# Ledger of designs, part 18: VHH binders against Myosin phosphatase Rho-interacting protein (MPRIP)

Target 1, 108 residues: Myosin phosphatase Rho-interacting protein (MPRIP), of Homo sapiens (Human) (q6wcq1r43to150)
Amino acid sequence: KPIYGGWLLLAPDGTDFDNPVHRSRKWQRRFFILYEHGLLRYALDEMPTTLPQGTINMNQCTDVVDGEGRTGQKFSLCILTPEKEHFIRAETKEIVSGWLEMLMVYPR
Below, E stands for the ipSAE of ESMFold2; O stands for the ipSAE of OpenDDE; V2 stands for 0.75 times the mean of E and O plus 0.25 times the DockQ between their complexes.

## First folded at step 15 (VHH; framework vhh_vobarilizumab_d1)

Design v3 (from w5 with Y101W; at its last look DockQ between E and O 0.49; V2 from the best seeds 0.00; counts 0 for: pae E 4.1 > 2)
Fold by OpenDDE, look of step 15:
Structure v3 (fold): chain B 108 residues (1-108), chain A 124 residues (1-124)
Amino acid sequence: as target 1 above (108 residues)
Amino acid sequence: EVQLVESGGGLVQPGGSLRLSCAASGFRFSDYAMAWYRQAPGKGRELVARIYSGGSTYYADSVKGRFTISRDNAKNTLYLQMNSLRPEDTAVYYCAAKLYWGRIDYTESAYDYWGQGTLVTVSS
């Protein structure tokens, strides 16, 4: 069951923000849906039946932290998983605060 | 000021076609899911069709195959092409806008903005 959703910007896979060249890479606007069972998916639109382009298992998340220090972008978060870091960014402080509230319960 | 202004309603014979428009202003139209609702006399308001901000569409079973919802983000306009109209399609048609973030909710109460409606009458 989907419980929370919204448009966010997603940093492309493999982005290394310590690399100046990667800092100019364009973030991708995707619609994120958080499901009750802890999966966070993103797709091209908000339709539930739209095939996701990616999924983050929040149950395996080790931390959710502010991403501005890493990315240089305001209203960004870093979702840390065992396999990689996921960087997401909201359009407003209100939106990112909402996501932080929803996601911060998962880190173990 | 946010405005949704419906137009295109009128009297049409059964089997006829009609195209509704909804002109939006005062908000970032491209970020909103848009929907058409309708309310027939003596009945509750019901969802007709919805188009997500990304362009995907949903249709009520009663209008599927006959109605087409579309949007022009450059013109901030929502459309409803209605073909093969039936007397039971008679209703006031409303345009609605929903900024989708946060809790997943597509109920009628979740829509942020509503138009005043345009009357569609299908009668011989």
Scores: ipSAE 0.057, ipTM 0.480, lowest interface PAE 2.2, mean pLDDT 91
Fold by ESMFold2, look of step 15:
Structure v3 (fold): chain B 108 residues (1-108), chain A 124 residues (1-124)
Amino acid sequence: as target 1 above (108 residues)
Amino acid sequence: EVQLVESGGGLVQPGGSLRLSCAASGFRFSDYAMAWYRQAPGKGRELVARIYSGGSTYYADSVKGRFTISRDNAKNTLYLQMNSLRPEDTAVYYCAAKLYWGRIDYTESAYDYWGQGTLVTVSS
């Protein structure tokens, strides 16, 4: 059951913000859907039937933190998992705050 | 600043056709769901049609087969083609945009921005 959704910018997979070449990469606009069981999926549009481009298992998330220090971007978050760091950014403070509220319940 | 401006309303005879437009600005139009609502005299507002960013549509039962919602993302414009118009289609028609998805629902309360409306009158 989806419980939250919205458009966010996602840093390309494997982006290392300490690497200047990576910092020039274009962030990818994706529609994120958070499901009640902790799956966070993203796709090219808001239709639930659109094949997702990727997923993040929030049940394995270790932390969700402010991302500005790492990414240099306002309204950004770092989602930390054992395998990868995921970086998202929103268009406004209100949007990113709503996402943080929803995602912060998962870190263990 | 988000703006939605409807146009194309007017007086039309029963059985006639009319095309409404909604010019959108202040947001990335192609990313968001858009809708048409209408409010008849003495009634509440009701959903007429919705179009998702990818082009899929939903219609109220009362307009299925007669109305067509569409969007032109290059021109940031939402359209409503209204065919086979009936007197009960008389209403003020509103354009609506959903920018903040948050909790997922499609009720009237979920739409963030509204135009001021354009009057459609179907009468001989």
Scores: ipSAE 0.043, ipTM 0.404, lowest interface PAE 4.1, mean pLDDT 86
ESMFold2 (binder alone), look of step 15: mean pLDDT 84; pTM 0.850

Design v4 (from w5 with S56R; at its last look DockQ between E and O 0.38; V2 from the best seeds 0.00; counts 0 for: pae E 4.9 > 2)
Fold by OpenDDE, look of step 15:
Structure v4 (fold): chain B 108 residues (1-108), chain A 124 residues (1-124)
Amino acid sequence: as target 1 above (108 residues)
Amino acid sequence: EVQLVESGGGLVQPGGSLRLSCAASGFRFSDYAMAWYRQAPGKGRELVARIYSGGRTYYADSVKGRFTISRDNAKNTLYLQMNSLRPEDTAVYYCAAKLYYGRIDYTESAYDYWGQGTLVTVSS
């Protein structure tokens, strides 16, 4: 069951924010849905039947931290999983705060 | 102040066409999913069509192939092109706006804003 959702910007896969060239890469606007079983999916739009382009298993998340220091982007978060880091950002502080509240419960 | 103002309703013969408009103001229209609902006499309100912020559309089975929902974000306007109208399409048509953010709720009450409606009467 989906429980939380909204539009966010997602950093392209493989982005290395320590590389100045990568810092200019365009973030992708995606609609994120957090499910009660801990999967965080993102897709091209908010339609529930839209196939997700990716999924983050929040059950494996080791940390959720502010991403501004890493990305240089305000209202960003870094979701740390064993396999990779996921960088997301919101358009406003209010939106990112809401997501942080929802996601911060997962890190083990 | 948030406003949704429907227009374009009226009397039309079966097989005719109407184009409804919904002028939105007071909120960031482009971020919202928009929908048309209708309520026929003696019946409950039902979803007619929805257009998401990204432009993807959904239609009720009863109107598929006949109705087209569209939006002009530059004009903050939602449209419903209704072709091949039938008597059973007679209803008050409502414009609704929904921001998909936060707790997910797919119920009718989840819509943030509603218009006052415009009457469409299909009759010979």
Scores: ipSAE 0.266, ipTM 0.644, lowest interface PAE 1.0, mean pLDDT 93
Fold by ESMFold2, look of step 15:
Structure v4 (fold): chain B 108 residues (1-108), chain A 124 residues (1-124)
Amino acid sequence: as target 1 above (108 residues)
Amino acid sequence: EVQLVESGGGLVQPGGSLRLSCAASGFRFSDYAMAWYRQAPGKGRELVARIYSGGRTYYADSVKGRFTISRDNAKNTLYLQMNSLRPEDTAVYYCAAKLYYGRIDYTESAYDYWGQGTLVTVSS
């Protein structure tokens, strides 16, 4: 069932990039796994059986957009869902481009 | 700069023991799966043992019960304890690390970084 995976930086839940104290928060390194049926989970290590810290249902995702304007960080994406925004960041353009290609199939 | 440096190889009699070490630097060691591979002359590399970042291990059938893979995340070091050595264990042993983002795959083609190898010779 897993179809894609890798290490990314995840902004802490509830980060508001217009709030200066929030903008200084450290992003958290998580291993993300995308499953064929649209579940995107993240955990503290790369083992598929590690209990996830969280999940994103990509079937409920409304958009995946470039995150640099909101976060001020290169190689970042915003995953929009009805409930909240998720911000992720990669180390290189190549890594973030691979993730964008995989995730962009879900909005529409 | 990622580096993997193996040590501990040598000549040993059948039934003997050796302990291999792999010193790692240039990446967050505790986050990644590590493996030992070996290659006999004229053959391809084959998996010996793997250890996931969470500590779960996997062994090739030919070494189960004789070899133990372990890691020390505080020292950024991977180990292979080899007991009850046999002549067919003679090979160059390589340390490997998987840092690749993308498809989750633990085959040989998926490992990103490799050490230079350390020779183990099992002979009378």
Scores: ipSAE 0.018, ipTM 0.339, lowest interface PAE 4.9, mean pLDDT 85
ESMFold2 (binder alone), look of step 15: mean pLDDT 84; pTM 0.856

Design v5 (from w5 with E108P; at its last look DockQ between E and O 0.82; V2 from the best seeds 0.00; counts 0 for: pae E 2.9 > 2)
Fold by ESMFold2, look of step 15:
Structure v5 (fold): chain B 108 residues (1-108), chain A 124 residues (1-124)
Amino acid sequence: as target 1 above (108 residues)
Amino acid sequence: EVQLVESGGGLVQPGGSLRLSCAASGFRFSDYAMAWYRQAPGKGRELVARIYSGGSTYYADSVKGRFTISRDNAKNTLYLQMNSLRPEDTAVYYCAAKLYYGRIDYTPSAYDYWGQGTLVTVSS
């Protein structure tokens, strides 16, 4: 059951923001859907049956933290999982704050 | 200021065709799902077709195979090609836009923006 959704920018997989070459990479615009059971999926449009480009299992998430220090981008978050870090960025403070509220329930 | 302006309505014989257009401004058109609704005299407003930002579509059963919804994100324009028109298609047709954001629900038909409508009359 979807409970939250919206457009976000997603940093390319494996981006290391301490590496200047990586910081020039273009962020990917994706529609994110958070499901009640903790699956966070993203796709190229907002239709729920659109084939997803990827998923993040929020049940494996260890923390959700402000991303500005790492990314240099306002309105960004870092979603930490044991396997990797995911970086997302919103257009406004209101959007990122809403996402933080929804995602903050999952860590540990 | 957000505007949705429909055009292309008119009087047409049964079996005829019309193409409706909806010109959008004041918002990022490419982020929005777009829809056509219609309202016949004395009836409620009903969904005709919906097109999502990536091009996926949904049609009411009453128009499947006769109507085609499409969008041109470069021109900020939504279209409805209406073929094989019937008298029961007579209605005011409305353009609508919805940004899926926040607590989303795919079943209600509430939309953020609506046009003023264009009249389609199918009569001999």
Scores: ipSAE 0.207, ipTM 0.564, lowest interface PAE 2.9, mean pLDDT 88
Fold by OpenDDE, look of step 15:
Structure v5 (fold): chain B 108 residues (1-108), chain A 124 residues (1-124)
Amino acid sequence: as target 1 above (108 residues)
Amino acid sequence: EVQLVESGGGLVQPGGSLRLSCAASGFRFSDYAMAWYRQAPGKGRELVARIYSGGSTYYADSVKGRFTISRDNAKNTLYLQMNSLRPEDTAVYYCAAKLYYGRIDYTPSAYDYWGQGTLVTVSS
């Protein structure tokens, strides 16, 4: 069951924000849906059956931290998983605060 | 001020076609899922079609293959092309807008904005 959702910007896979060249890479606007079972998926729109372009298993998340220091982007978060770091950002402080509240319960 | 203004309704014969428009203003149209609802006399309001912000569409079984929902974000306009109209399509058609954010709610009653409706009458 989906429980929380909204538009966010997602940094492209493989983005290394320590590399100045990567800082100019375009973030992708995606619709994120958080499910009760801890799966966070993103797609091109908000339709539940829209094919996801990616998923983050929040049950494996080790941390959710502010991303501004890493990305230089305001209202950004870093979702740390054993596999990789996921960088997301919102258009406003209120939106990112809402997501942080929903996601911060998952880190082990 | 948020406004949804439907137009294009009227009288049409069975088998005819009609194109409805919904002009939106006062909000960021491109972020919203849009939908057409209809309410026939003595019946409840029912979902006809929905188009999400990314362009994905949903149709009620009763109109599938006959109706096409589309949007022009540059014009802030929602459309409903209605072909092969039937008497049972007679209803007031409403435009609705929904922003999916926060707690997920896909219920039909959870739309943020509604138009005043436009009457479509299919009759011989």
Scores: ipSAE 0.248, ipTM 0.645, lowest interface PAE 1.1, mean pLDDT 93
ESMFold2 (binder alone), look of step 15: mean pLDDT 85; pTM 0.866

## First folded at step 16 (VHH; framework vhh_vobarilizumab_d1)

Design u1 (from w5 with L99W Y101T I104F; at its last look DockQ between E and O 0.89; V2 from the best seeds 0.00; counts 0 for: pae E 4.2 > 2)
Fold by OpenDDE, look of step 16:
Structure u1 (fold): chain B 108 residues (1-108), chain A 124 residues (1-124)
Amino acid sequence: as target 1 above (108 residues)
Amino acid sequence: EVQLVESGGGLVQPGGSLRLSCAASGFRFSDYAMAWYRQAPGKGRELVARIYSGGSTYYADSVKGRFTISRDNAKNTLYLQMNSLRPEDTAVYYCAAKWYTGRFDYTESAYDYWGQGTLVTVSS
């Protein structure tokens, strides 16, 4: 079942923040839902029945770190998985802190 | 100060229509899922309709096809259009607000703010 959720901004796939051109790419507003079994999904709205646009298996997460140094964006996090890095951003410090608390338990 | 103020309630005959409004202040309205609950005399409070921050809606089976929940973020106002009203719709109707982020629980106890309610009476 879903346990935590909220709107976040997601960096487009393939974004390389070391490339100045990529830093101007528009982040996408998506609704994220974290499930008990460790899947983090995002979709166009908050309905659990809405088809997700993507998922992150938090069980495979190797680290969750502050993203500001990499992205230049405040209230951002980097979710590291074996296959790729995922960059998410919140609107406020309070929101990102809540997400960090929920996600930081997964890295192994 | 956070406030939710319901209005639009009153006495109507069966088959009639009412439009409830909930004026919100003191918080960023667009960041909240909103809901209408109702409590009939001698009964518990029940969910009538919910509208998420993104605009998706949910309706109780008893009101589907008759009620429409909507929101105007520019006016910080929640609406409930009630058509084809029935005596069993008689209740105090409450506006409730829940922040869009956090625990994924939309039960009654999860809502952060509540209005004082507006009475809707459907009677011949």
Scores: ipSAE 0.275, ipTM 0.662, lowest interface PAE 1.2, mean pLDDT 93
Fold by ESMFold2, look of step 16:
Structure u1 (fold): chain B 108 residues (1-108), chain A 124 residues (1-124)
Amino acid sequence: as target 1 above (108 residues)
Amino acid sequence: EVQLVESGGGLVQPGGSLRLSCAASGFRFSDYAMAWYRQAPGKGRELVARIYSGGSTYYADSVKGRFTISRDNAKNTLYLQMNSLRPEDTAVYYCAAKWYTGRFDYTESAYDYWGQGTLVTVSS
């Protein structure tokens, strides 16, 4: 059952913000859907039936933190999982705050 | 001030065509999903068609193959091309907009902004 959704910018997988080659990579516009059982999927459009570009298992998430220190971008979050760090960015403080509120219920 | 203003309604014979427009202002149009709803006399509103911010479309079964929803983000305008019109298409047609962030819900109650409606009458 989906419970929250919206457009966000997603940093390319494996981006190291201290590496100049990686830092030049363009953030990808994705539509995120959060499901009540903790799946966070993202896709190229907002249709629930669109094949996702990727997923984040929020049940394995260890923390969700402000991302500005790592990314240099306002309104960004870092989602920490054992497998990867995921960086997302919103257009406004209000949007990113809403996402943080929804995502912060998952970290152990 | 947010406004959605529909136009293009009128009287048309069965089998005819009309093109509805919805001019939007006061919000960033390209960030919203847009829809056409209609309300026949004495009935509730029903979805006609929806176009997502990414361009994907959805149509009610009753209008598939006859109606085409489209949007022009440069002109902040939503369109509905209505072909092969039938008397049961008679209704007030409403433009609606849904903000993309928040509750994942595309039911009627989830739309943030509504137009005033334009009347379409299909009668011989």
Scores: ipSAE 0.075, ipTM 0.444, lowest interface PAE 4.2, mean pLDDT 87
ESMFold2 (binder alone), look of step 16: mean pLDDT 85; pTM 0.862

Design u2 (from w5 with Y101T; at its last fold request DockQ between E and O 0.66; V2 from the best seeds 0.65)
Fold by OpenDDE, fold request of step 20:
Structure u2 (fold): chain B 108 residues (1-108), chain A 124 residues (1-124)
Amino acid sequence: as target 1 above (108 residues)
Amino acid sequence: EVQLVESGGGLVQPGGSLRLSCAASGFRFSDYAMAWYRQAPGKGRELVARIYSGGSTYYADSVKGRFTISRDNAKNTLYLQMNSLRPEDTAVYYCAAKLYTGRIDYTESAYDYWGQGTLVTVSS
């Protein structure tokens, strides 16, 4: 069951923010849906049956931290998983705060 | 003030076509999923078609292949092209808007805004 959702900007896969060159890569606007079972998926629109472009298993998340220090982008978060880091950002502080509240419960 | 104003309804013969419009104002139209509902005499309101902000569409089985939902974000307008109309399509057609954000609800009753409806009558 979907429980939380909204539009966010996603850093392109493989972005290394320690590399200054990667900081210029354009973020992608995607619709994120957090499901009750802990999967966070993103796609091109709100439709639940839309083929997701990616999924983050929040059950495997080790941390959710502010991303501004890493990305240089305001209202950004870093979702840490064993596989990789996921960088997302919102248009406003209020939006990212809402996501942080929803995601911060998952780190083990 | 938020407004959804339907237009284009009327009397049409079976097999005919009709195009409904829904003019939206007072909110950021492009962020909202839009839908057409209809309520026939003596029946409950039912979903006809939905178009998400990203453009994906859904159609009720009863209208698939005959109806087309579309949107023009520049004009803040939702459309429903109705072809091959049947008497059973007779109903008041409503425009609805839904914003998927935060603690989202995908239930059909959770629309944020509704129009007053436009009557479509299909009769010989």
Scores: ipSAE 0.734, ipTM 0.867, lowest interface PAE 0.5, mean pLDDT 95
Fold by ESMFold2, fold request of step 20:
Structure u2 (fold): chain B 108 residues (1-108), chain A 124 residues (1-124)
Amino acid sequence: as target 1 above (108 residues)
Amino acid sequence: EVQLVESGGGLVQPGGSLRLSCAASGFRFSDYAMAWYRQAPGKGRELVARIYSGGSTYYADSVKGRFTISRDNAKNTLYLQMNSLRPEDTAVYYCAAKLYTGRIDYTESAYDYWGQGTLVTVSS
């Protein structure tokens, strides 16, 4: 059952923000859906049956932290999982704050 | 200011074709799900077709196979190609836009913005 959604920018996998070549990579606009069972998936449009480009299991998430220090981008978050770090960015403080509230319940 | 402006309506004979356009401004068109609704004289407004931002579509059974919804995100324009028109397609056709954001529930579809409508009359 989807409970939260919206458009966010997602950094390409493996981006090293200290590397200028990586820093110039375009963030990818994706529609994120959070399901009540803790799956966070993202896709090319808002239709819930669209094949996802990827998923993040929030039940395995170890932390959700402000991303500005790592990314240099306002309104960004880092979602840490054992497998990798995911970096997302919103267009406004209000959007990123809403996502933080929803995602912050999972780490521990 | 958000605007949705429909055009392309008119009088056509049964079996004919029309192409409706909806010009959008004042919002990021490429993020919105878009739809055509219609309202026949004396009737309620009903969904005709929907297109999501990535191009996935839905059609009401009454128009399936005859109408094609499409969008051009570069031109901020929604289209409805209507073929094999019937008298029962006579209605005012409305463009609508919805952004999915925040707490979401896919079971009810309230649209955020509506156009003024364009009249389509199918008559001999």
Scores: ipSAE 0.543, ipTM 0.796, lowest interface PAE 0.9, mean pLDDT 91
ESMFold2, look of step 16: ipSAE 0.530; ipTM 0.788
ESMFold2 (binder alone), look of step 16: mean pLDDT 84; pTM 0.847
OpenDDE, look of step 16: ipSAE 0.599; ipTM 0.826
ESMFold2, look of step 18: ipSAE 0.526; ipTM 0.778
ESMFold2 (binder alone), look of step 18: mean pLDDT 84; pTM 0.845
OpenDDE, look of step 18: ipSAE 0.555; ipTM 0.812
ESMFold2, fold request of step 20: ipSAE 0.023, 0.470; ipTM 0.417, 0.754
ESMFold2 (binder alone), fold request of step 20: mean pLDDT 84, 84, 84; pTM 0.850, 0.847, 0.845
OpenDDE, fold request of step 20: ipSAE 0.725, 0.731; ipTM 0.862, 0.865

Design u3 (from w5 with S30D D31Y; at its last look DockQ between E and O 0.06; V2 from the best seeds 0.00; counts 0 for: pae O 9.7 > 2, grease 25.1 > 24.2, placed apart)
Fold by OpenDDE, look of step 16:
Structure u3 (fold): chain B 108 residues (1-108), chain A 124 residues (1-124)
Amino acid sequence: as target 1 above (108 residues)
Amino acid sequence: EVQLVESGGGLVQPGGSLRLSCAASGFRFDYYAMAWYRQAPGKGRELVARIYSGGSTYYADSVKGRFTISRDNAKNTLYLQMNSLRPEDTAVYYCAAKLYYGRIDYTESAYDYWGQGTLVTVSS
């Protein structure tokens, strides 16, 4: 059951923000859905029939931190998982605050 | 121990320029954000400019277009280029650093380290 959702921008996979060249990579607009069971999926659009492009298991999340210091982008978050960091950002502070509220409960 | 040491302050005439420097040392973690604050006599401390580790910058409306915050990571130095200085820019300017601890902190006053300040006086 989906419990939260909306449009966010996702940093391209493999982006290393310590590399100046990667900082110019274009973020991708994706529709994110957070499910009750802790999976965060993203797809090209909000249609239920659209296959997700990826998922983040929030149950494995170790931390959710502000991303602006890392990415240089406002209203961004970093979702830390054991295998990698995921960088997302919203268009407004209000939107990212909402997501932060929803995601911050998962880190152990 | 983390230390921030400001320099470059002094007396200048209106319309003049100054470049402040903040030498940072002792960082165990990467900085999250660095900023310049200032405090004029009889006034509270106010944010002048901020730069995140990613390069994003913020300027107070009163200094926008005149001041530029920048950093040299190789030198661990923060700069504030101040152009077109005005008497109202007279203040003690402080360097501040917020380290990356994995925290979400949007409080501007919650900086981990502060310099002792450098005085900038703009007067004819």
Scores: ipSAE 0.007, ipTM 0.268, lowest interface PAE 9.7, mean pLDDT 88
Fold by ESMFold2, look of step 16:
Structure u3 (fold): chain B 108 residues (1-108), chain A 124 residues (1-124)
Amino acid sequence: as target 1 above (108 residues)
Amino acid sequence: EVQLVESGGGLVQPGGSLRLSCAASGFRFDYYAMAWYRQAPGKGRELVARIYSGGSTYYADSVKGRFTISRDNAKNTLYLQMNSLRPEDTAVYYCAAKLYYGRIDYTESAYDYWGQGTLVTVSS
């Protein structure tokens, strides 16, 4: 069932990067697991049994785009769903590129 | 540079105890799962125990109830307390770290960095 995983930084829910107060918020370190049926779950540690902090249904995703222009952070992605935008950030280009490859198959 | 350095191995009689240590450097130790593996002569490496960043553990059936894995994130040190040792526990014991995740269908148990090993010999 799990097909991809790794540590990423997640922008706090509701962050508006055009608002300087929001732009200074600390990104949250989360372990993400992508399941083969399109559920993207994140939690405080890498155990599959850890209660998730949240989930993203990639089957509802409308786009996955480079996040640098919006966030000002290298190696960031924006995952767009009908209800909200999710921003994630990786340590390296290699890590973010691997995630992009796995996630880009879902947008219509 | 990532480094894992094991210590604490030695010769012990059956029924005895040893405590292995693994000093880690070159990465954010508290972010990642750590494990002990062992390799008996002529065999492949096998998992002994795993500890997640939050402290939860997993043990191979062959060591459950006798071995305890633990970590001290402030000291960047992984431990294995080995009690009630048996001749079948004789092996080189390796510390391993999983820093880079990816496709889980083939790499879920694969670890990216390994120590040089410490020999544990259980005989009389």
Scores: ipSAE 0.038, ipTM 0.399, lowest interface PAE 4.4, mean pLDDT 85
ESMFold2 (binder alone), look of step 16: mean pLDDT 83; pTM 0.846

